VH-VL binders against UPF0738 protein ABC2521. Designs and how they scored, part 11

Target 1, 124 residues: UPF0738 protein ABC2521, of Shouchella clausii (q5wf04)
Amino acid sequence: MKQYKVSAIEVDEEASTVELEEEIDAQLAARLKPGKRVLVDSDQYAFIYILEDEEAFYAIRFEKNVWPALNEAHKLKTSYYVKLNEHTRLALVDMEEELVFLLENIRGNGNYGEAFEQAVNDAF

## First folded at step 21 (VH-VL)

Design f1 (from e1 with heavy chain F102W)
Fold by ESMFold2, last read:
Structure f1 (fold): chain C 124 residues (1-124), chain A 124 residues (1-124), chain B 107 residues (1-107)
Amino acid sequence: as target 1 above (124 residues)
Amino acid sequence: QITLKESGPTLVKPKQTLTLTCTFSGFSLSTSGLGVGWIRQPPGKALEWLALIYWYDSKRYSPSLKSRLTITKDTSKNQVVLTMTNMDPVDTATYYCARHTWSYKGSYEYFDYWGQGTLVTVSS
Amino acid sequence: EIVLTQSPGTLSLSPGERATLSCRASQSVDKSYLAWYQQKPGQAPRLLIYDASSRATGIPDRFSGSGSGTDFTLTISRLEPEDFAVYYCQQYHKLWTFGGGTKVEIK
């Protein structure tokens, strides 16, 4: 699965723009659709929003270094858009709903892994 | 070709911990889009989803039961393990493991292969 | 959490008759995450329909699914003796939920 790391999140009152470390080429960017699901990589401390283009899954990785900005967007309950390249932005549909579910599902149980739960508690 | 099988105790006393193992063949949890879920069914009653683990270490638990559940996997052994603490007679049910498939073609998903199920009785 | 309500609870019919089973969601669901399962007595569930209307491999043409939004239907155009079973709908939205089931029994 191709993964694209988030370099920054620009948080505004109603919408947050997710920036990637590398741009996605125009043909792929035109095909990408939101997968409407967030996964967890507890080993690498990341939340992963899934994109798809009917040929594969792709990942937008929110690693710990961007969790402070992600928490700001979460507290403001903004919508999320990812800037795929200079011409294309894509709504991350259901991003906040999925994140809310996961944060509650992770907390207080130890059943996602104690270290990962602690990292989530510290950041969110 | 694709098979799943539940194993573990069939009789558990109240307050004890239940541990069930799902052993499967014909697929791997390293494959994107695949997961294994646990679903239970009390005698004569409806199906209830308990937990799911994806090809990453990404997991989800039923919110009402999350404090009692732990799901783990060993991809090299083709095994998924469910642990449920503080068992009660109301937890008497047939427990199934099932393969979950999430397809990037159309973004549809379902539980396509099921184990035969194992009846777990909780009584003094 | 999305609640799936199936109706009727029990459908008593004879072989050869048409069965219509309803699944109603408490809020709109993505049809691509809507599936139907058949469970015969003493057996595990079997996938029948996915994507609300697509038949799983090996499922006879007499089974069809339809619907979108909050209302979904499973239809068995001509009941065979082996179709007397319990049928469940299932959806995903953050988590997985099943309907309460519709039992199709011989009259």
Scores: ipSAE 0.822, ipTM 0.926, lowest interface PAE 0.8, mean pLDDT 93
Fold by ESMFold2, last read:
Structure f1 (fold): chain C 124 residues (1-124), chain A 124 residues (1-124), chain B 107 residues (1-107)
Amino acid sequence: as target 1 above (124 residues)
Amino acid sequence: QITLKESGPTLVKPKQTLTLTCTFSGFSLSTSGLGVGWIRQPPGKALEWLALIYWYDSKRYSPSLKSRLTITKDTSKNQVVLTMTNMDPVDTATYYCARHTWSYKGSYEYFDYWGQGTLVTVSS
Amino acid sequence: EIVLTQSPGTLSLSPGERATLSCRASQSVDKSYLAWYQQKPGQAPRLLIYDASSRATGIPDRFSGSGSGTDFTLTISRLEPEDFAVYYCQQYHKLWTFGGGTKVEIK
């Protein structure tokens, strides 16, 4: 699965814009749609928003370095958009709802990993 | 041919820990979009989802049971393991494992193959 | 969490009759994540319908599904002896939930 690392999140009152380390070419960007699901990578401390086209899954990767901004967007309950390239933005539909579920599902149990749970508790 | 089969104890005492293994064939959890879930059914009652593990090793647990559940996988053995602590007579049920399919073609999802189930009785 | 309410709880019919089963969600559900399962006595559930209306492989065309939003329906146009079973709807929104089931039994 191809993963695109988030470089920054620009948090505004109503909407947050997710910036990527690399641009996605115009042809792929035109095909992508939100997968409406967030996965976790407990070994590398990341939340993964899934994108899809008719050919594969793709990932938008939120590593710890952007968790402070992600927490601010979460607390403001903003909508999320990813800037795929200079000309294309895509709504990350259900991002907040999925994140709310995961933050609660992770806490209190150690069954996602103790270190991962600690990192989540510290950041959110 | 896709098959799944549950194995583990059929009788446990209250407060004991239940460990169930799902052994499957005909598919791999390294395939994008696939997962294995655990669903239980008390005698004469409805189906209840317990936990799921994705191809990406991401997990989700039923919120009401998350403190008692741990799901893990061994992709090389085609096995998924569920552990449930502090068993109670109310947990008497048939436990199923089932393959979960999430398709990027159309974005739909379902549990398409099920094991035969194993009845676990919790009694003194 | 989304509650799926199935009605009726029990549907008593004769072979050859039409069965209509309802699944109502407590809030709007993405039909792409709505599925129906059949469970015959003593057996594991079997996928019937996905995407609210698409038949799974090998499912006879007497089974049809419809609906969107909060209201979904499974129809069996002409009941066969092997169709007397319990039917469950199921959805995903953050987590997976099943309806309480509709038992279709012989009158």
Scores: ipSAE 0.831, ipTM 0.929, lowest interface PAE 0.8, mean pLDDT 93
Fold by ESMFold2, last read:
Structure f1 (fold): chain C 124 residues (1-124), chain A 124 residues (1-124), chain B 107 residues (1-107)
Amino acid sequence: as target 1 above (124 residues)
Amino acid sequence: QITLKESGPTLVKPKQTLTLTCTFSGFSLSTSGLGVGWIRQPPGKALEWLALIYWYDSKRYSPSLKSRLTITKDTSKNQVVLTMTNMDPVDTATYYCARHTWSYKGSYEYFDYWGQGTLVTVSS
Amino acid sequence: EIVLTQSPGTLSLSPGERATLSCRASQSVDKSYLAWYQQKPGQAPRLLIYDASSRATGIPDRFSGSGSGTDFTLTISRLEPEDFAVYYCQQYHKLWTFGGGTKVEIK
């Protein structure tokens, strides 16, 4: 699965814009659809929003370095858009709802991994 | 071709920990889009989802039971393991494992192949 | 969390009759999250419908699903003797929730 690492999140009162380290070409960007599901990489401390294009899965990867900005967006309950390239933005449908569920599901029992739970508690 | 089978103890005492293993064939959890879920059904009652593990080793637990559940996988053995602590007579149920499929054609998730189930009785 | 309420609890019909099973969600659910499963006595569940209306592979045309928002319906247009089973609706927004089931009895 190809993953695109987030370089920054521009948080505004109603919407947050997710910036990527790597630009996605126009043909792929036009085919991408939101998967409406967030996965967890507990070993490398990341949240992963799934995208798809009827041929494969792709991911938008939120590593710890952007968790402070992600927490700001979470606290404000903003919508999320990813800038795929200079001309294309895609709504990350259900991103906040998925994050809310995961933050609660992770806490309190260590069954996602004790170190990962601690990292989440520290950041959120 | 695709099969799943539950194994583990069929009789458990109150307060003990239940460990169930789902052994499957005809697919691999290294394949993007696939996962395994656990669902239980008390005698004469409805189905209840317990936990899911995705191909990415991402997990989700039923919120009401998350403190008692741990799900893990061993991709090399085609196995998924569910552990449930602090068993009680109300946990008497048939426990199913099922293949979870995320189809990127249309972005749908469903349980398409099920094991035959194993009855676990928690004594009084 | 979303609660799925199925009605009726039991539906007693003869072969050849039309069966209509209801699933109501406690809050609006996108139809893409809605599935139906069949469980025959002594057997594991089987996927019938996903995306509220799309039949799974190998499911006969007599099974159809419809609905959106909070109200979803499973219809069996011509009930066959092998359709005696319990039917569950299920949604997967954030987590997986099953309804209470509707038992279809054939007289």
Scores: ipSAE 0.849, ipTM 0.930, lowest interface PAE 0.7, mean pLDDT 93
Fold by OpenDDE, last read:
Structure f1 (fold): chain C 124 residues (1-124), chain A 124 residues (1-124), chain B 107 residues (1-107)
Amino acid sequence: as target 1 above (124 residues)
Amino acid sequence: QITLKESGPTLVKPKQTLTLTCTFSGFSLSTSGLGVGWIRQPPGKALEWLALIYWYDSKRYSPSLKSRLTITKDTSKNQVVLTMTNMDPVDTATYYCARHTWSYKGSYEYFDYWGQGTLVTVSS
Amino acid sequence: EIVLTQSPGTLSLSPGERATLSCRASQSVDKSYLAWYQQKPGQAPRLLIYDASSRATGIPDRFSGSGSGTDFTLTISRLEPEDFAVYYCQQYHKLWTFGGGTKVEIK
């Protein structure tokens, strides 16, 4: 599965813009749709928003380096948009709702892994 | 060709920990879009989802039971393990593991293959 | 969480009759996340319908699903002897929940 790392999150009061380390080509960008789901990579300490087209899934990786910015967006309950390239932006539908659920689901007894839970608790 | 099978103790004492293993074949948990979930059913009662693990080390737990549940996977062995602590007679149920399919083709999801289930009785 | 309420609890019918099962959600559900399962005594559930209206592989044409929003329906056009079982609806919204089930029994 192709994975794209988030390089930065520009947080505004109502909407946050997610920037990627690399651009996605125009053809793929035109086909991508929100998967409406956030997964957790507890081994690599990342939140992953899943994108999809008719052929495969794709991953937008929010690693620890962008968690502070992600938390700021979370606190403001912003909408999220990913900049796929210079000409295409995609709404990350349900990202905030998914994040809220996951944060609640992660906190507790360390059943996501104690170290990961601690890292999440420290960041959010 | 796709099969799942639950294994573990069929009798557990109150306050003890239940450990169940799901062994599957015909698919790999490294495949994007696939996961394994645990669902239980008390005798004569409805189905209740407990936990799910995706192809990532991404987990989700029932909010009401998350403090008692841990789900892990060994992709190389095609196994998923569920632990449930502090068992009580009310936890007596048939426990199923099932393959969870998340399809990018239309954004569908379902549990399409199930194990036969294993009855776990909690009694002194 | 979204609560699914199935009705009726029990449906007594004869072979050849039409069965209509209801699944009502406490809030709107995306049809792509609505599924129906069949469970016979002593067996695991079997996937019948996904995407609210699509039949799973190997499911006979007499089974059909419909609905959107908060109201979903499973219809068995002509009951066969093997169709007498318990049916569950299931939805996804952050987590997975099942309805209470409808038992279709022989009259």
Scores: ipSAE 0.891, ipTM 0.955, lowest interface PAE 0.5, mean pLDDT 96
Fold by ESMFold2, fold request of step 23:
Structure f1 (fold): chain C 124 residues (1-124), chain A 124 residues (1-124), chain B 107 residues (1-107)
Amino acid sequence: as target 1 above (124 residues)
Amino acid sequence: QITLKESGPTLVKPKQTLTLTCTFSGFSLSTSGLGVGWIRQPPGKALEWLALIYWYDSKRYSPSLKSRLTITKDTSKNQVVLTMTNMDPVDTATYYCARHTWSYKGSYEYFDYWGQGTLVTVSS
Amino acid sequence: EIVLTQSPGTLSLSPGERATLSCRASQSVDKSYLAWYQQKPGQAPRLLIYDASSRATGIPDRFSGSGSGTDFTLTISRLEPEDFAVYYCQQYHKLWTFGGGTKVEIK
């Protein structure tokens, strides 16, 4: 699955703009749709928002370095948009709902991995 | 030919830990979109989802049971393991593992292949 | 958490009759994540319908599904002896939930 790392999140009171380290080409950007699901990478400490087209799944990868900004967006309960390239933005539908579920599912029992849970508790 | 089979103890004492193994063939959890879930059914009662693990190391647990459940996988052995702590007579049920499929071609999902189930009785 | 309420709890019918099974959700659900399963006595569930209305591989065309939002229906156009079973609807929204089931039994 192709993954695109988040470089920064620009948090505003109602909306957050997610910026990527790598620009997504215009043809792919035009086909991408929100997958409405967040996965976790507990070994590499990341939350993964899934995008899709008719050909594959793709990932928007939120690693620990952006978790402080992600927590800010979470506390404000902003909507999320990813800037795919200079001309295209895509709404990350259900991002906050999925994150809320995962944060609660992770907490309090170590069954996602104790180190991962600790990292999540420290950041959120 | 896709198959799944549950294995583990059929009789457990109260407060003991249940460990069930799902061994499957005909697919791999390295394939994007696939997962394995655990679903139980008390005698004469409805189906209840317990946990799911995706092709990533991404998990979800039933919120009411998450403190008692751990799901893990060994992709090289085609196995998924469920551990449930502090068993009680009310946990007497048939436990199923099932393949979960999430399709990027239409975004639909379902449990398409099921094991035969294993009845686990918790003595009273 | 979304609750799926199936009705009726039991449906007593004769072979050849039409069965209509209801699944109602406590909140709107994405039809792409709505599935139906058949469970015969002593057996594991079998996937019947996904995407609310699409038949799984090998499912006879007498089975059909419909609905969106909060109301979904499974229809068996002409019951055959092998169709007497329990039917479950199931959805995903953050987590997976099943309905309570509808038992279709011979009258």
Scores: ipSAE 0.840, ipTM 0.930, lowest interface PAE 0.8, mean pLDDT 93

Design f1 (from e1 with heavy chain F102W)
Fold by OpenDDE, fold request of step 23:
Structure f1 (fold): chain C 124 residues (1-124), chain A 124 residues (1-124), chain B 107 residues (1-107)
Amino acid sequence: as target 1 above (124 residues)
Amino acid sequence: QITLKESGPTLVKPKQTLTLTCTFSGFSLSTSGLGVGWIRQPPGKALEWLALIYWYDSKRYSPSLKSRLTITKDTSKNQVVLTMTNMDPVDTATYYCARHTWSYKGSYEYFDYWGQGTLVTVSS
Amino acid sequence: EIVLTQSPGTLSLSPGERATLSCRASQSVDKSYLAWYQQKPGQAPRLLIYDASSRATGIPDRFSGSGSGTDFTLTISRLEPEDFAVYYCQQYHKLWTFGGGTKVEIK
C-alpha cells in the first residue's frame, strides 16, 4: 500500500488543510476517493487516513510530528482536506469522527501498547 | 476455500484469563481490505462484537470491554489471538472469529466468513 | 452507540408465505453499513445482505433488502423450509452492533 506522509496541517476555524511531503500525480489524484476510515500504526506512532480508488488503498500518514497540529484541528472540530497536488484537494470525510472514536478507544488502557497509549494521551 | 476455526479452553474459572486462537485458511491478513474480528453470543441471545484487527495491524475494541481485551495477529501462521481478562459467568457464550471485508467497490462493513464457534463456559 | 431494534421478535409463518422483517436504528445509518445475517440452530451466522440491498454470493433471489435512514427491511418473498431461522441486522458506525434478532418459525 502506497504511503504518503503529512508534512504539515494548516488549521483554520472551520477547515484544516493537510499538506503532504510529496505530490500525487494528476492521474491518480483524479481517481482517489475518501475511504472514510482511520487506522492506527501503534508501532510507528501514526494515525492513517485511508484513500481508495477502484484498484487499491492508499495511506495518508499523520505521524507524531504533526500530532500537535492535528490536536488543534481536533479541538476545533474542523473539517479536513488533503492537498493532493497543486490543483487537487480532497475532503477527508469522517476524519474527525473516526479520530474521536480512536482517541477514546486508545486511552485508558494499554492494549494498543503502553508507550503508544501514553504518547496519544500526552498529545491529545 | 475460506475457513476459520476457533480453538482454546471451553471451561474457564471466574477471574481467569481466556485465550482463544483463530486459525484461518484461504486468505491472508497481508491482503489490503481484510481483517479478522471476534464476535460472541450468549446462549439464546444476540450477537456482540468484541474486537477487530485489520491487515495493517490496526485494532479496534468494544468500548465497554476494551480494558479486558487484547487482539493480535501472526500473519505468517494465519492466526489471530484474543485474550480476555477477569472472566465472569456472564461472559459464558459461543465465541466466533470471522473475516471482515473492506471492498474497493464500496464502503462496506460486514463479516462474510465465520468459524463454527466455540462455547466457553465460565464456572467455578 | 447506535442501537438496532428488530421486529417482530418472533414471526410465525407457513412455507410459501411472504416474510417481512424490520430493523430500526436509534439514529440514521448509512445504507452502505447495513447488513443482514441468517443463523440456523447450532450454526454460525451467514451473511445474506450487505449495502442494505445487495445479496451476498450464493444467496437466493427470494431474499431482498431495502430501506434507508433509520428503517430497514429484509423480505423473503416465498418462504422455503430451510429459511426458518433467526435473522440479525448489523450496522457500522465506528464500531459494529447487531440487532436483537427475529426468529422466523413454522406456524
Scores: ipSAE 0.901, ipTM 0.956, lowest interface PAE 0.5, mean pLDDT 96
Fold by OpenDDE, fold request of step 23:
Structure f1 (fold): chain C 124 residues (1-124), chain A 124 residues (1-124), chain B 107 residues (1-107)
Amino acid sequence: as target 1 above (124 residues)
Amino acid sequence: QITLKESGPTLVKPKQTLTLTCTFSGFSLSTSGLGVGWIRQPPGKALEWLALIYWYDSKRYSPSLKSRLTITKDTSKNQVVLTMTNMDPVDTATYYCARHTWSYKGSYEYFDYWGQGTLVTVSS
Amino acid sequence: EIVLTQSPGTLSLSPGERATLSCRASQSVDKSYLAWYQQKPGQAPRLLIYDASSRATGIPDRFSGSGSGTDFTLTISRLEPEDFAVYYCQQYHKLWTFGGGTKVEIK
């Protein structure tokens, strides 16, 4: 599965813009759709929003370095949009709802790994 | 072709920990879009989802039982393990593991293949 | 979480009759996240319908699913003897929940 790392999150009051370390080519960007799900990488300390087209899944990785910004967006309950390239933006549908569920699911015990749970609790 | 099978103790004492193993064939948890979940069913009662692990090694737990549940996978062995602590007679049920399918061709969510289930009785 | 209420609890019918099973959600469910299962005594559940209206592989066309929003229906056009079982609806919304089931029994 192709993965794209988030380089920054620009947080506004109602909407957050997610920037990637690398741009996605125009052809792929035109086919991508929100997968409407967030996965957890507890080993690498990342939240993963899944994108999809008719051929495969793709990952948008929110690693620990962008968690402070992600938390700001979360606190404001913003919508999320990813900048795929200069001309294409995609709504990360259900990003906030998925994040809320996962944060609650992670807290309270060590079933996600104690170190990871602590890191999440510290950040959010 | 696709099979799942639950294994583990069929009798557990109160307060003990239950460990169940799901061994499957015909598919791999390295395949994007696939996962394995655990669902239980008390005698004569409805189905209850417990936990799920994705191909990405991402996990989700039932909110009411998350403090007691741990789900892990060994992709090389085609196995998924569920542990449940502090067992109580109320936890007496048939426990199923089932393949979860998430298709990039459509945002579907279902369990398409099930093990035969294993009855776990909690009694002193 | 979303609660699924199935009705009726028990449906008594004869072979050849039409069966209509209801699944009501406590809040709106995306049809792509709605599935139906069949469970016979002593057996594991079997997937019947996904995406609210798509038949799983090997499922006879006498089974059909419909609905959207909060109301979903499983229909068996003409009951066969092997169709007498318990049927569950299932939805996804961050987690997975099942209905209480409808038992289709022979009259």
Scores: ipSAE 0.901, ipTM 0.956, lowest interface PAE 0.5, mean pLDDT 96
Fold by ESMFold2, fold request of step 23:
Structure f1 (fold): chain C 124 residues (1-124), chain A 124 residues (1-124), chain B 107 residues (1-107)
Amino acid sequence: as target 1 above (124 residues)
Amino acid sequence: QITLKESGPTLVKPKQTLTLTCTFSGFSLSTSGLGVGWIRQPPGKALEWLALIYWYDSKRYSPSLKSRLTITKDTSKNQVVLTMTNMDPVDTATYYCARHTWSYKGSYEYFDYWGQGTLVTVSS
Amino acid sequence: EIVLTQSPGTLSLSPGERATLSCRASQSVDKSYLAWYQQKPGQAPRLLIYDASSRATGIPDRFSGSGSGTDFTLTISRLEPEDFAVYYCQQYHKLWTFGGGTKVEIK
């Protein structure tokens, strides 16, 4: 699965814009759709929003370095958009709803991993 | 041929911990879109989802049971393991493991292959 | 959490009759995450319908599904003896939930 790391999140009152470390090619960007699901990478401390283009899944990775900004967006309950390249933005549909579920699901018992749970508790 | 099979104790005393293993063949959890879930069914009652683990080692737990559940996988053995603590007579049920498929070609999903189930009785 | 309410609880019919099973969600459900399963006594569930209306591989044409939003239906156009079973609807919205089931039994 191809993964695109988030470099920054610009948090505004009602909407957050997610910036990526690398631009997504125009042809791929035009095909991408929101998968409406967030996964967890507990080994590398990331939340992963899934995109799809009818041929594969792709990932937008929110690693620990952007968790402070992600928490700001979460507390404000903003919508999320990712800037795929200079010409294309895509709504990350259900991002906040999925994140809310995961934050609650991660807490307790250490069943996502003790170190990961601690990192989430520290950041959120 | 895709198959799944549950194994573990069939009789457990109250307060004990249940460990169930799902051994599967014909697919790999390294394949994007695949997962294994655990679903239980008390005698004469409806199906209840317990936990799921994805190809990325991403997990989800039933919110009402998350403090009692742990799901892990061992890809070298094609196994998924569920641990449930503090068993009670109300947990008497048939426990199923099932393959979960999430398709990027329309974003639909389902549990397409099921094990035969194992009845676990919790009694003094 | 979305609650799926199936009705009727039990449907008593004869072979050859048409069965109509209802699944109602407590809030709107994405139809792409709506599936139906058949469970015969002593057996594991079997996938029948996904995407609310698409038949799984090997499922006969007499099974059909429809619906969107909160209201979904499974129809069996002409019941065969092997169709007497319990039927469950299931959805995903952050987590997976199943309906209470509809038992289709011989009248």
Scores: ipSAE 0.851, ipTM 0.934, lowest interface PAE 0.7, mean pLDDT 93
Fold by ESMFold2, look of step 22:
Structure f1 (fold): chain C 124 residues (1-124), chain A 124 residues (1-124), chain B 107 residues (1-107)
Amino acid sequence: as target 1 above (124 residues)
Amino acid sequence: QITLKESGPTLVKPKQTLTLTCTFSGFSLSTSGLGVGWIRQPPGKALEWLALIYWYDSKRYSPSLKSRLTITKDTSKNQVVLTMTNMDPVDTATYYCARHTWSYKGSYEYFDYWGQGTLVTVSS
Amino acid sequence: EIVLTQSPGTLSLSPGERATLSCRASQSVDKSYLAWYQQKPGQAPRLLIYDASSRATGIPDRFSGSGSGTDFTLTISRLEPEDFAVYYCQQYHKLWTFGGGTKVEIK
């Protein structure tokens, strides 16, 4: 699955814009749709928003280095948009709902991994 | 050709830990969009989702049961393991593992292949 | 979480009759994540319908699904003897939930 790392999150009071380290070409950007699901990569300490087209899954990858900004967006309960390239932005539908669920689901008894749970608790 | 089979104890005492293994063939959890979920059904009652694990270490737990559940996988062995602590007579049920498919074509999802189920009785 | 309420709880019909099963969600659900399953006594559930209205492979065309938002319907146009079973709807929104089931039984 192709993953696009987040380089920064521009957090505003109602909307957050996610910036990527790698620009997505216009042809792919036009096909991408929000998958409406966030996954966890506990080994690499990342939250992954799934994008899709008719050919594959793709991911927007939120690694620990952007978790402070992600927490800011989360506390403000902003909507999320990803800047795919200079001309295309895509709404990350259900991003906050999915993140809220995961943050609560992770907390408990180490059943996502104790180190990962601790890292999430420290950041969020 | 796609098969799943549950294995583990059929009789458990209260407060013990239940460990169930789902062994499957005909697919791999390294495939994006595929997962394995656990669903239980108390005698004469409805289906209840317990947990699911995808490719990567992506997992989710039923919120009401998350403190008692742990789901893990061994992709090379085609196995998924569910552990449920502090068993109680109300946990008596048939436990199923099932393949979960999330398709990027049309962005739809379902549990398409099920094991035969294993009845776990919790005595008092 | 989203609660799926199926009605009726039991539907008593004869072979050849039409069955109409309702699944109502407590909040709007994405129809792409709405599925129906059939479960015969002593057997595991079988996928019937996905994407609210698409038949799974090998499912006879007498089974059809429809609906969106909060209201979904499974229709069996002419009941066959093998169709007397329990039917469950299922959705995803952050987590997976199943409805309480509708038992279709011989009148």
Scores: ipSAE 0.831, ipTM 0.925, lowest interface PAE 0.9, mean pLDDT 93

